# VH-VL binders against a6w1c8, part 34

Target 1, 192 residues: a6w1c8
Amino acid sequence: MSLSINAVARTQEGKGASRRLRNEGLVPAVIYGGETAPVSISFKDNELLKAVGTPGFLTGLVEVTVEGKTEQVLVKALQRHPSTGAVMHMDLQRAQADKAITTRVPLSFINAAQSEGVSKQGGRLTVESKLAEVRCLPANLPEVLTVDVIKGQLDQIFHLSDVILPEGVELVSLLKGEDHDQPIARIGKSKR
Below, E stands for the ipSAE of ESMFold2; O stands for the ipSAE of OpenDDE; V2 stands for 0.75 times the mean of E and O plus 0.25 times the DockQ between their complexes.

## First folded at step 22 (VH-VL; framework fv_masavibart)

Design g2 (at its last look DockQ between E and O 0.07; V2 from the best seeds 0.00; counts 0 for: pae O 5.2 > 2, placed apart)
Fold by OpenDDE, look of step 22:
Structure g2 (fold): chain C 192 residues (1-192), chain A 124 residues (1-124), chain B 110 residues (1-110)
Amino acid sequence: as target 1 above (192 residues)
Amino acid sequence: QVQLVESGGGVVQPGRSLRLSCAASGFTFSDYAMYWVRQAPGKGLEWVAVISYDGSDKYYADSVKGRFTISRDNSKNTLYLQMNSLRTEDTAVYYCARGFTYDILTGYYYFDYWGQGTLVTVSS
Amino acid sequence: QSALTQPASVSGSPGQSITISCTGTSSDVGDYNYVSWYQQHPGKAPKLMIYEVSNRPSGVSNRFSGSKSGNTASLTISGLQSEDEADYYCSSYTDSSTYVFGGGTKLTVL
């Protein structure tokens, strides 16, 4: 079940067009990917704000409807104003059912409190990475990736390889080699 | 090799205008967002302006908004900064920088390549 | 927003390991793993050395490493070489959706 949002095809081109849109309460975006030409679109600022605040919008499949046509996309880039945080632009990549996609998925660490490192040894779980980049078919895209830290000891470091991978899902970093097995969390005592 | 070379700096009086240029080479200029970042003498770095890869989007720091204009000519691989109504506090070395990547959640940008900078001195 | 706090200067002998600290607040360094470090030799272009606390761009020596604890990020340079003598600047994303820089640290190789 993908999130859905409506967009309007942009008709204005050239320098300043996107800025003008923003002044009108619209957020420019582009849909690209596949064999279809890129499509310039705009979102209503308020609708996009709400969508961006919705879990899964930035990390999951999204259905974008433009002039009655719905496309399944991934948010590949979100540019925010460097001072206000307002969304300035979005890059949306088309998702095709038969084509592997790459996107970041949230990591969920479970059983930290019950772990020996935390429950008995006085440690705390520190998350170093909240997201992991995955490669999979759209239909296999998980909402979250789970890391079970139940066996965690004090000073133990968890890595990407500790992530429970659903069928058909690969971690992009691990595909690059074992030396790319990055730390994602640690059970340790707070030094603060 | 990626290279960014700023030019156009100099000494100007308050209220005057100056135009900076940044010549880019060693990469596909039209594929990258470009930035101006400045550093006052003995001070830290401050973001000034950004322009999208095709020049369709421009954003400015509040401190320069309405006075500075960022632009680019992709056919010439050149970034520009038109500075009007200059103030003494605009005195700084001005760097052009290439946008590296930005996070999809925060939009946080890294600057992977910088020019050597051009000094702009605004003094009466 | 106020700049991140760096020591004005640090020094070390060749072969030593030195660390440059970058102290912010819970609203920047403490909240995010978006700390970057830049190296700048006198009269030269700044160079990105570390991003996201501990990641090195391609081409950056593995002698450079980054870490963070609490509201303080650290750049460590191991096996100090004469070429490492430069100014180093840290930066961080902030709760205000801004990009804040440190004041810079001058590293002298003795």
Scores: ipSAE 0.024, ipTM 0.567, lowest interface PAE 5.2, mean pLDDT 87
Fold by ESMFold2, look of step 22:
Structure g2 (fold): chain C 192 residues (1-192), chain A 124 residues (1-124), chain B 110 residues (1-110)
Amino acid sequence: as target 1 above (192 residues)
Amino acid sequence: QVQLVESGGGVVQPGRSLRLSCAASGFTFSDYAMYWVRQAPGKGLEWVAVISYDGSDKYYADSVKGRFTISRDNSKNTLYLQMNSLRTEDTAVYYCARGFTYDILTGYYYFDYWGQGTLVTVSS
Amino acid sequence: QSALTQPASVSGSPGQSITISCTGTSSDVGDYNYVSWYQQHPGKAPKLMIYEVSNRPSGVSNRFSGSKSGNTASLTISGLQSEDEADYYCSSYTDSSTYVFGGGTKLTVL
């Protein structure tokens, strides 16, 4: 399911222009990639505040409407205010239906409490990676990737290869070879 | 284990100053924004201030602007609140609270760990 | 006075479910998904129970759930236990760049 937000095209760019836009309650952003030139846009800050608090907006496909025309994009980067966390700038990459995309997807670790490592052996799950980089067509982009740790034992380390992958989804690091099967979580001793 | 321990509370007269400290442990303190939240006796919670991970940016509730200063020392894992020109309505338990970390998935508008608080009483 | 309205108290028997409401405006609750819920036992610090309306942090029992409809957020506690007896506060971030808390609800387990 695609989330949506409206934007306004802008022609002014640069540090000074971005500061003036933010003073007017607007958040600068750029749409790039695909077959057309980059487009500078802005969002109303209250509308963006609502959007970034919506599950899937920062990690999934988003429909951006600029002057009546819609584009499907991914949030690739954002800059946040150091004190308030408000989004100050956003980079958006165009997604085309017939082209593979690369983006980061959240990892969800399930069944830790029911595992022997946690329930019987005094362990605690420590998550070391919250995201995994995937490659897939836009239609195959999952909202989340699951790691089932039900069989976890004390001192066990989980790796990218333990991620449950839907059809059409590849983990970018695993395409680089077995030495890129990085740890993503472990069950270690807990002080309780 | 995440721990936040406030200190420096006490009884002071109106118009005076007090400095609160919050010692942090069990996490990488310098990765997090930190907050002060207060609770008047028998009353609800009120947000007071926030400071960015490196101390470069600070933001305050209107009720304390110009009187309170939040600061941090990341080498000592300690958060501070300098409270000047204290008023009787500043009487409260002051809590140190952990805020967001600076990654794309972290929420920004909740407080996931709190200290036990330190009581500040402002009275004649 | 709090910007978010909560009932002053609610009660339930062990094993039952109860719901605590938190009502604000569109700019506090309705338009945004930044409602959080905190549990506070007497003399203790608040503990985060729910964030972003319905998300439960690690270590919080699945007996606690959150939801929102219109300008009202709700905290539901199922399978009520004596340890759930506490004060409960909702909070939200406002579009005026401030945090607001509800006045609190005392939950009594009968």
Scores: ipSAE 0.285, ipTM 0.702, lowest interface PAE 4.0, mean pLDDT 86
ESMFold2 (binder alone), look of step 22: mean pLDDT 89; pTM 0.922

Design g3 (at its last look DockQ between E and O 0.11; V2 from the best seeds 0.00; counts 0 for: pae E 11.8 > 2, placed apart)
Fold by OpenDDE, look of step 22:
Structure g3 (fold): chain C 192 residues (1-192), chain A 124 residues (1-124), chain B 110 residues (1-110)
Amino acid sequence: as target 1 above (192 residues)
Amino acid sequence: QVQLVESGGGVVQPGRSLRLSCAASGFTFSDYAMYWVRQAPGKGLEWVAVISYDGSDKYYADSVKGRFTISRDNSKNTLYLQMNSLRTEDTAVYYCARGFTYDILEGTYYFDYWGQGTLVTVSS
Amino acid sequence: QSALTQPASVSGSPGQSITISCTGTSSDVGDYNYVSWYQQHPGKAPKLMIYEVSNRPSGVSNRFSGSKSGNTASLTISGLQSEDEADYYCSSYTDSSTYVFGGGTKLTVL
């Protein structure tokens, strides 16, 4: 099930216009990508807040409806208020069915408690990375990537290469070379 | 006018400790994340540490992890950097900088205001 | 965490346009639009000139502009003036959740 949110097209741009929108309880955003020109839009603050709090909104495909037209997009960037953390601006990239997309996907570590390192050797799983950047077609975008740590021993470090990749999904870091196989978790008795 | 004034720099021997301060004025200090950035003599800029607006989150460069501690007192509009186990390579001018967040998930900042810096010299 | 690559020095005459390059990797400049540029005069604090690749803060001259292509960001200064003589640093967010600076470029106005 894809997430959906409504937006309104806007014609006024610039810092002043954005401030006015925010004062009106709106959040400015832009949709870009593909062969279509960028579109400036605004979201209702309360609706966006709810959406941002919904799992998958920041990491998955989102349907944005503007003036009756619906587009699939990815959230690519947020500007947040330095104090409140409120979203001040959002960049949205169009997703096309036939073009690969790049986005961060949550990592899920399973079977840690049952691992030898934890269950018998007194270790605990420390997660160092909660997200991984993937490249795939929109239709192949997973909601989560799984890392099975069932074989984990004490002091063992897990890397991006240990992620179970679904069909059609690539890890961006690994595509850059072996030196980009970053650690993502460790079983240990103390925090690293 | 936004002002950041660093203090606490000086000459210390390796292995010793030093505490830097940054006095902020001209803005609501508690609304902003703050950074320490250092510059070795004749060298470039290096990110050192960041602390969130309320001090709940702290991040460090690998080169100082386990040795430096960033903190803040919003009631005093002051940023701190506790530097322990100092090394010769820590010799630098240390700047405090105000940060602005624009990342989707991981809190990415640019530095819109900088102090004049305070010199820390670590030598035997 | 290697620094971004900048030319050690660039020079230009008053009124000319110069460009300073900042080359990173697909793990920083190439992956993100979080490139910033800072101007630093001798013995002075760095000053933010460009953020998010091409945005100018208020008070910064429109003679300064930024762009990015691939893994290389660029700072362009048009209508070069004597006051522009300074060190310039680029910076970028990285996929390691860190911030990296370039090595700096000394701009000389001839």
Scores: ipSAE 0.019, ipTM 0.537, lowest interface PAE 6.5, mean pLDDT 88
Fold by ESMFold2, look of step 22:
Structure g3 (fold): chain C 192 residues (1-192), chain A 124 residues (1-124), chain B 110 residues (1-110)
Amino acid sequence: as target 1 above (192 residues)
Amino acid sequence: QVQLVESGGGVVQPGRSLRLSCAASGFTFSDYAMYWVRQAPGKGLEWVAVISYDGSDKYYADSVKGRFTISRDNSKNTLYLQMNSLRTEDTAVYYCARGFTYDILEGTYYFDYWGQGTLVTVSS
Amino acid sequence: QSALTQPASVSGSPGQSITISCTGTSSDVGDYNYVSWYQQHPGKAPKLMIYEVSNRPSGVSNRFSGSKSGNTASLTISGLQSEDEADYYCSSYTDSSTYVFGGGTKLTVL
């Protein structure tokens, strides 16, 4: 199911305008990229708070509706209030169906408890990376990438190459060569 | 291995001051907002204060506002809570907790790592 | 200042399932998916069990699950074990940009 949110266009830009918008319960954002000029928009604070709390909103394709027109976008950056975590500003990039996109996708590690490393050898899974950068067409963008650690042994290190990739999805680091096969998780003994 | 270790608790009289410390290791401390949460004996958890990843913004529960000051030293990976004008109601175990990172995905609203706590007793 | 309401205690026998409720307002619970659940054994620090309503951190048993309906979030523990005897707290991040904890629920395994 596609994630969506409504926005309104805005004509004021800059730091002073952004502060006034936030004081009125609005969060400034910009949509850029593709063949269209950048568009300054705003979201209602409470609607955006719900949206960013929804799994997949920050890492997947999102439909943004501005004055009845819908655009497919990716969240490329967001600025949070450093103390409260409230979203202060968002950068959104347009996704075109025929052009590859690059974005970060969450990693899900499954079956650790059933592995010999955990169940029989006293190990525990430690996750070192929660995200992986992927390249794919928008239609192929997964909500999550799975790493099955069922065959994991004590002291085993899992790498990007252990990620189960859907058809049409590439890991950006692995495109740089096999010496960029970064560790993402380990099964090891932890101290109590 | 993420680790948070509180220190500086003890017994003090009302009106006095204490400074708590929380030593952090096993993660990039300067990427995270940090929290103090307390628990009075036999009572539930109460949020006390938060400080942004760079120390620029601080927020406090109404019960401690004006008396407590949260701070951090990112070069020492240490979180602090300066507690002034202590009252008997401030008696609690004080936990430091790791909140969220300032990045796209990890700015979520839960406390994934907690210290062991340090006891502050305010007694005449 | 708003608060999350939990029952003071619940009990169950080994092998049974129990549910702990956490009720707030629409701004505390209903409109947002920021509810988390923490387990605390006596003398120990809280441990995160559920985040964002229904997600389990790695290493938390699948016997623990979370959900919500309306303004009430729920933690369900299936297959109760004696080790589950603890205090359980819900929490949320609210419109007022603050963290709120429930009053806690003592789970007794009979």
Scores: ipSAE 0.000, ipTM 0.472, lowest interface PAE 11.8, mean pLDDT 82
ESMFold2 (binder alone), look of step 22: mean pLDDT 90; pTM 0.927

Design g4 (at its last fold request DockQ between E and O 0.05; V2 from the best seeds 0.00; counts 0 for: pae O 4.5 > 2, placed apart)
Fold by ESMFold2, fold request of step 27:
Structure g4 (fold): chain C 192 residues (1-192), chain A 124 residues (1-124), chain B 110 residues (1-110)
Amino acid sequence: as target 1 above (192 residues)
Amino acid sequence: QVQLVESGGGVVQPGRSLRLSCAASGFTFSDYAMYWVRQAPGKGLEWVAVISYDGSDKYYADSVKGRFTISRDNSKNTLYLQMNSLRTEDTAVYYCARGFTYDYLEGLYYFDYWGQGTLVTVSS
Amino acid sequence: QSALTQPASVSGSPGQSITISCTGTSSDVGDYNYVSWYQQHPGKAPKLMIYEVSNRPSGVSNRFSGSKSGNTASLTISGLQSEDEADYYCSSYTDSSTYVFGGGTKLTVL
């Protein structure tokens, strides 16, 4: 299910105004995209801290309610405080049902322990990419993309083309051609 | 393979200073916030300080604020802790720990790799 | 700042399942999903076992699992083995942008 969070509209903008909002326990954000003008909003910092720790909030579709009106959005950027990690600003893109979106989605590598490379050949899976950029309609956005490594052998390298794609989902890098089929994981000996 | 190796611990008198180092390898050091965490003998863990990836921002526990300074040299892949005005209650094993990256979709709010620690003993 | 409360010790027999509790407040464990668990063998550094309440980092056995209910997080170890004997610490990020640790739990495998 999609996640939700409440926000308030704001009229003050800019770096100085954003700093003042954060001092008051509010996190500035912007909703952009679609056929309407961008909307400046804010979230309560504790509510946002809870939301960003909820699985699927940062990678999936979110319903944001501003003054009783809801919008489907996708988190596109998030600025954190350099030392504490507290959320300082967030960019949200409106998701329109008939327009493709592009975002990063987590990769899940399954069956490594059952592969010959790991179970019989003394290997272990080393993940080199934890995310992949996808393009799809909002209704087709997966929460996670699976890479099945059951047939993996020692020294095998897995690539983006090994990702299991749901219907309607494309990998952005593979749309650029064969030379963009980057490595994403390998079964190898332990590294130091 | 991620490695963190602390050094510079020893026995010092109260009121003196000591500088700890942590040598990092096996990862891109300049992509990570870095932490110091300490553990008094026979006691639990206590967070001490954090420094941003480029060293521009620093944050300290109240117990050490004003006395300790965290710093880093990204060209040497090294984290430092300058400890001034040492007190007997600062006696602990000091650990270097790897913090978060600045890609908001990657790990946050936990310490995934730790060094083996260096002992600081403050006694008269 | 508030410390997280853990039992001082727990014990179990090989093959048994045990649970270590970690109790905080609404400012950390209760309202947020930033609980971590660390294993520490004598004379060694802590090792991350669980992050964000229930996630296992790569290389950690699936015998270790995490959960929470209300203000209490739990680490469950199934199929106890002698090498699980260690100190276990919970921690949480707080809504004051700080970290709190539990006092630690010594696990003894009988």
Scores: ipSAE 0.541, ipTM 0.788, lowest interface PAE 2.0, mean pLDDT 87
Fold by OpenDDE, fold request of step 27:
Structure g4 (fold): chain C 192 residues (1-192), chain A 124 residues (1-124), chain B 110 residues (1-110)
Amino acid sequence: as target 1 above (192 residues)
Amino acid sequence: QVQLVESGGGVVQPGRSLRLSCAASGFTFSDYAMYWVRQAPGKGLEWVAVISYDGSDKYYADSVKGRFTISRDNSKNTLYLQMNSLRTEDTAVYYCARGFTYDYLEGLYYFDYWGQGTLVTVSS
Amino acid sequence: QSALTQPASVSGSPGQSITISCTGTSSDVGDYNYVSWYQQHPGKAPKLMIYEVSNRPSGVSNRFSGSKSGNTASLTISGLQSEDEADYYCSSYTDSSTYVFGGGTKLTVL
């Protein structure tokens, strides 16, 4: 089930309005996409803080309820306070069932401990990328992408092409060409 | 006491790359946004880039966007500026500065501490 | 983004009061109460003198004061002293979530 959060529609726009909202413990946001006009909304800062800290909120589909209407959205942009990290604004893109979406999905590396590189050769798996950008229909959006490193040898570098892709899911980088097959992990010995 | 020390400046030809570093001490580095500000010889101050406390957000001046990359290693209390495709107009003293704000809700900062700067000269 | 507008130079005699203006737009100086002023002596790093239009950091002389009216911020230095001779820069947050500096003002103490 998708994560859910409540918001309130706002008619006032602009920086001044946003500042006032923040002073009231609210976080401004916008929902956009599709044939429907953009909607300015606000979240309670404490609720949003909790949501942002919840796994999958920033990478998966989210149900936002505004004035009794629920929409599926993706977090496309998050503006944070440069020092404190507090969310100051959020852009939410509507997910449409028949339109491909682009978002980042967490990578899960499995069987590292059992790999030859780790179990026999004394290596350690180092993750260089924890997320991968995917393109897919909303219904096909995975919660996690799996990389099986069971056959990994010492000094082996794993790439995006090693990701096990579910049906209907594409890696955005690979769509750009083979030269965009970036490294995502390595089995190596720990450096001093 | 707060201390910022820039390094990595030098003379390079146009089109080349250079990496600047800023070593921070005397405060919790990971709690602050950090900035690069430059000053061409005999000219004024120009904001270059900012990076959030955890490196998750980065902003650049239009003049350096696409060429410069700001980064940080909080474990080393170090701020970096990777400068690629350098131009003659990039010649400047580059300052590392700490961002400070009284109003955390507004997200507005000023530069309360500056390093001594490091000179970057781009010339043929 | 274009720099904030400052006079190129100002001068005054010891003991006098001088004012440096910093003119922006409604998208920076006019929109926010977060104007800062920096003092820079030759060959030295800038020093924060005023923040949030009118606040002084600890250690800054009370001879320095700041104000704002409309899209123009002002730095006033009273009881001018020889050590005040320096370049002064204003800065402001902008609607683009960036920062902009003024062109700087050279203050000469006669």
Scores: ipSAE 0.030, ipTM 0.574, lowest interface PAE 4.5, mean pLDDT 88
ESMFold2, look of step 22: ipSAE 0.486; ipTM 0.765
ESMFold2 (binder alone), look of step 22: mean pLDDT 90; pTM 0.922
OpenDDE, look of step 22: ipSAE 0.019; ipTM 0.586
ESMFold2, look of step 24: ipSAE 0.388; ipTM 0.738
ESMFold2 (binder alone), look of step 24: mean pLDDT 89; pTM 0.918
OpenDDE, look of step 24: ipSAE 0.024; ipTM 0.550
ESMFold2, fold request of step 27: ipSAE 0.527, 0.464; ipTM 0.782, 0.757
ESMFold2 (binder alone), fold request of step 27: mean pLDDT 89, 89, 89; pTM 0.913, 0.913, 0.914
OpenDDE, fold request of step 27: ipSAE 0.020, 0.005; ipTM 0.553, 0.516

Design g5 (at its last look DockQ between E and O 0.03; V2 from the best seeds 0.00; counts 0 for: pae O 9.1 > 2, placed apart)
Fold by ESMFold2, look of step 22:
Structure g5 (fold): chain C 192 residues (1-192), chain A 124 residues (1-124), chain B 110 residues (1-110)
Amino acid sequence: as target 1 above (192 residues)
Amino acid sequence: QVQLVESGGGVVQPGRSLRLSCAASGFTFSDYAMYWVRQAPGKGLEWVAVISYDGSDKYYADSVKGRFTISRDNSKNTLYLQMNSLRTEDTAVYYCARGFTYDELEGFYYFDYWGQGTLVTVSS
Amino acid sequence: QSALTQPASVSGSPGQSITISCTGTSSDVGDYNYVSWYQQHPGKAPKLMIYEVSNRPSGVSNRFSGSKSGNTASLTISGLQSEDEADYYCSSYTDSSTYVFGGGTKLTVL
């Protein structure tokens, strides 16, 4: 399924304008990137609150509709209210079909309970990273990346190189060298 | 190991004050928003107050606004609740709870660790 | 009082499955995916069991699961065990930037 949200164009910018928008129940945002100038938009508070709680909105491609025109974007940054956690501002990057994007994608660890490390050796899977940064064309962006731990043994450490990658998807950390093959999970002796 | 330990509860008369403390350990206290939540005897949970990771912003439930003040001392890993002008309806177990980290994409709008609570009884 | 409605009590025998409901409105449960469930044994701290409707924190048994339909969220405990006997609370974040809680459900394991 595609994720979408409606936005309203805005011309007012700056700290004072952003505060006035939020007082009216609107959240300021900026769409940037590609070969066009940045555009200022706003989202309705309640619609954005629903959207950020929807799986895939913060980590995948989103269609933003402004005055009947749609753009494919990804969330690059958000600013939250320091005490309530409410989204105060959002930075959105345009996704162009022929240019690679980088973003964070959720990791899914499967078959831990059936592994020898967990089922027979008294281990428990501890997830150390919930997201991995990927590089791919927009059409190749996965919703989730899988790590199959069925062969896991007690004290085994899983790394980024253990992630199952679809065609066209690269892990950004691994492109930086072999010493960036970070641990992402381990099977260790559980605490009682 | 994340731990939150409340203290300072007791029995007081209406109109008096109490100051609650919550000692935090096992995590970087200054990275987290912190909450007070209370539970009246035989009733459900009620959110009371929240304070930002650096103490710069504070928000209160309408039931306590103007009477309670939340604060924190990040050098001592301690959260506080100053309760003034106490009323009988403030009688509850008061919990401190850990909130979200600022600038995280996930981990919002739930309380992942709680203390065991401290009882405040307001009666004449 | 709480805005989320839970049954006051539920009971089950070891090995059975039970479900605890949490009913609110579109403004808290229906339109948003911020329902959480907490377990509280007598005299102990509440413990987060489910967040964002159906997600389970590390260290929570997969016997606990969460779901939502319309304005009602549900916590299901399968393979009931004696240590599951506790109070269970649901909560949600609202579009008024506040938290709302259920009144709690006492689970008795027979």
Scores: ipSAE 0.329, ipTM 0.715, lowest interface PAE 3.8, mean pLDDT 86
Fold by OpenDDE, look of step 22:
Structure g5 (fold): chain C 192 residues (1-192), chain A 124 residues (1-124), chain B 110 residues (1-110)
Amino acid sequence: as target 1 above (192 residues)
Amino acid sequence: QVQLVESGGGVVQPGRSLRLSCAASGFTFSDYAMYWVRQAPGKGLEWVAVISYDGSDKYYADSVKGRFTISRDNSKNTLYLQMNSLRTEDTAVYYCARGFTYDELEGFYYFDYWGQGTLVTVSS
Amino acid sequence: QSALTQPASVSGSPGQSITISCTGTSSDVGDYNYVSWYQQHPGKAPKLMIYEVSNRPSGVSNRFSGSKSGNTASLTISGLQSEDEADYYCSSYTDSSTYVFGGGTKLTVL
C-alpha cells in the first residue's frame, strides 16, 4: 500500500511565487511525466514534513491527491535549504503501471554479524551506499534491496552486483556497464 | 562583471568587535543570497553565515552563533558582518560570496563568486 | 563536523590528467549530490569550478570534470596546464543542514 498525501494546485510560478509559498508554510512541487502536462502544486509544510519522515515516502510510490484527483508518483528530487534542511521544493514523477520507473531503493545488509569477516576475523561492516537506483515497473518496485554478506571476509568489498535482485528489477548502474559496478559496503577492521 | 570587495579587516584584541563590509557590483544584488566564508591562515575554508536576498532569513555556523550578525543594505549593494566577542580562532581571511541562485527554487547551495577577502587578526 | 578528506597535494606534468579525491560520509557526499569544487590561487579569490558533482559553471574550462562514487567525489583535470597550479577545495551539503569543506589539495604542475 502506497503512502498518501494531499496537495493544492497552484497557478503562480517563479522564484517570487515559490518564496511566498514558503513564507506561508507551503512547499512548492511539480508533478510531471507521462502524456499529461506538468502540474504545479504545493504541500503544507507540516504535512510534508511528516510524510518525509515516513519510511518509504522518498523511495516508494506515493499517492498524491490534487483537487480530488489521485496520482501515483515517485519523489525524484527533494531540494532542501542549505542551512536549515527544510524542504524547499519537490519533483514528482508520475508512475504508470505499464511504464518502467527509475528510483532509489534502500539497501539492507543482512548477516553481517554472522559473517566470517566479522564474527571470526574481527571485522566490521561499513556501508558506503545506503541506496541503489533501480529500474522496474511500479508493481515490481521493492521496498528494500537485500545484500547478504554472510560469506563476507575481512577486507572484502561488496558491490552493486552483490545485491539480490527481485524479478523485474534492474540496477541502473549495472545497465551502464561493468565499470559501473560501484562498491556499496566493506568489511574492515574496526579502528579502535 | 560581478565584483565583490570586502573591507573592514584589521587587528583586534580578543573580546573586541569588528564590522566587515562587502561592496557588490555587476549584478542585481537584491536577487541573491550572500555568504561569508572564512579561511584561517594556511587552513581550509569554513562557512560562516548566509543571508537571503531580502534579508529576511539569516543563518550561522555553530562556531559563530550568538557572536556574529550578518546583514545587508540592498539600496547600497552592501553586505555586512558584525563580529562581536572575537576570539583568536576567528583569525582568518573573510570572504564574501554570492550564492548560486536557482531559477525556480531560489536555492543558494553554492558560491559562484567570491571577493578577494579581508584579513581579520585576533591577537592579544 | 569534520572536514572532507582530500589529499594534501597532487602533482602532474603539463598535458597529463590528474584526479583529486574528496572523501566524506554517507551523511554528506554519499547522501547528497551537492558537491562543489573551488579553485584558489595564492592570494586570490576562490573560484567555483564544479557544482552538483559534475556541472561546470559558464566560463569554466571543459578540462575540469567532476564525479562521485559512494562517499567519494572526484575532480579530474585533463590536459594539465601551468595555470592550473592552485589549491582546490571540495564541499558538500550535510545531514546537519550545513556545508562542509575539504581540507584542500595543493596541485603542483611540474
Scores: ipSAE 0.012, ipTM 0.538, lowest interface PAE 9.1, mean pLDDT 88
ESMFold2 (binder alone), look of step 22: mean pLDDT 89; pTM 0.918

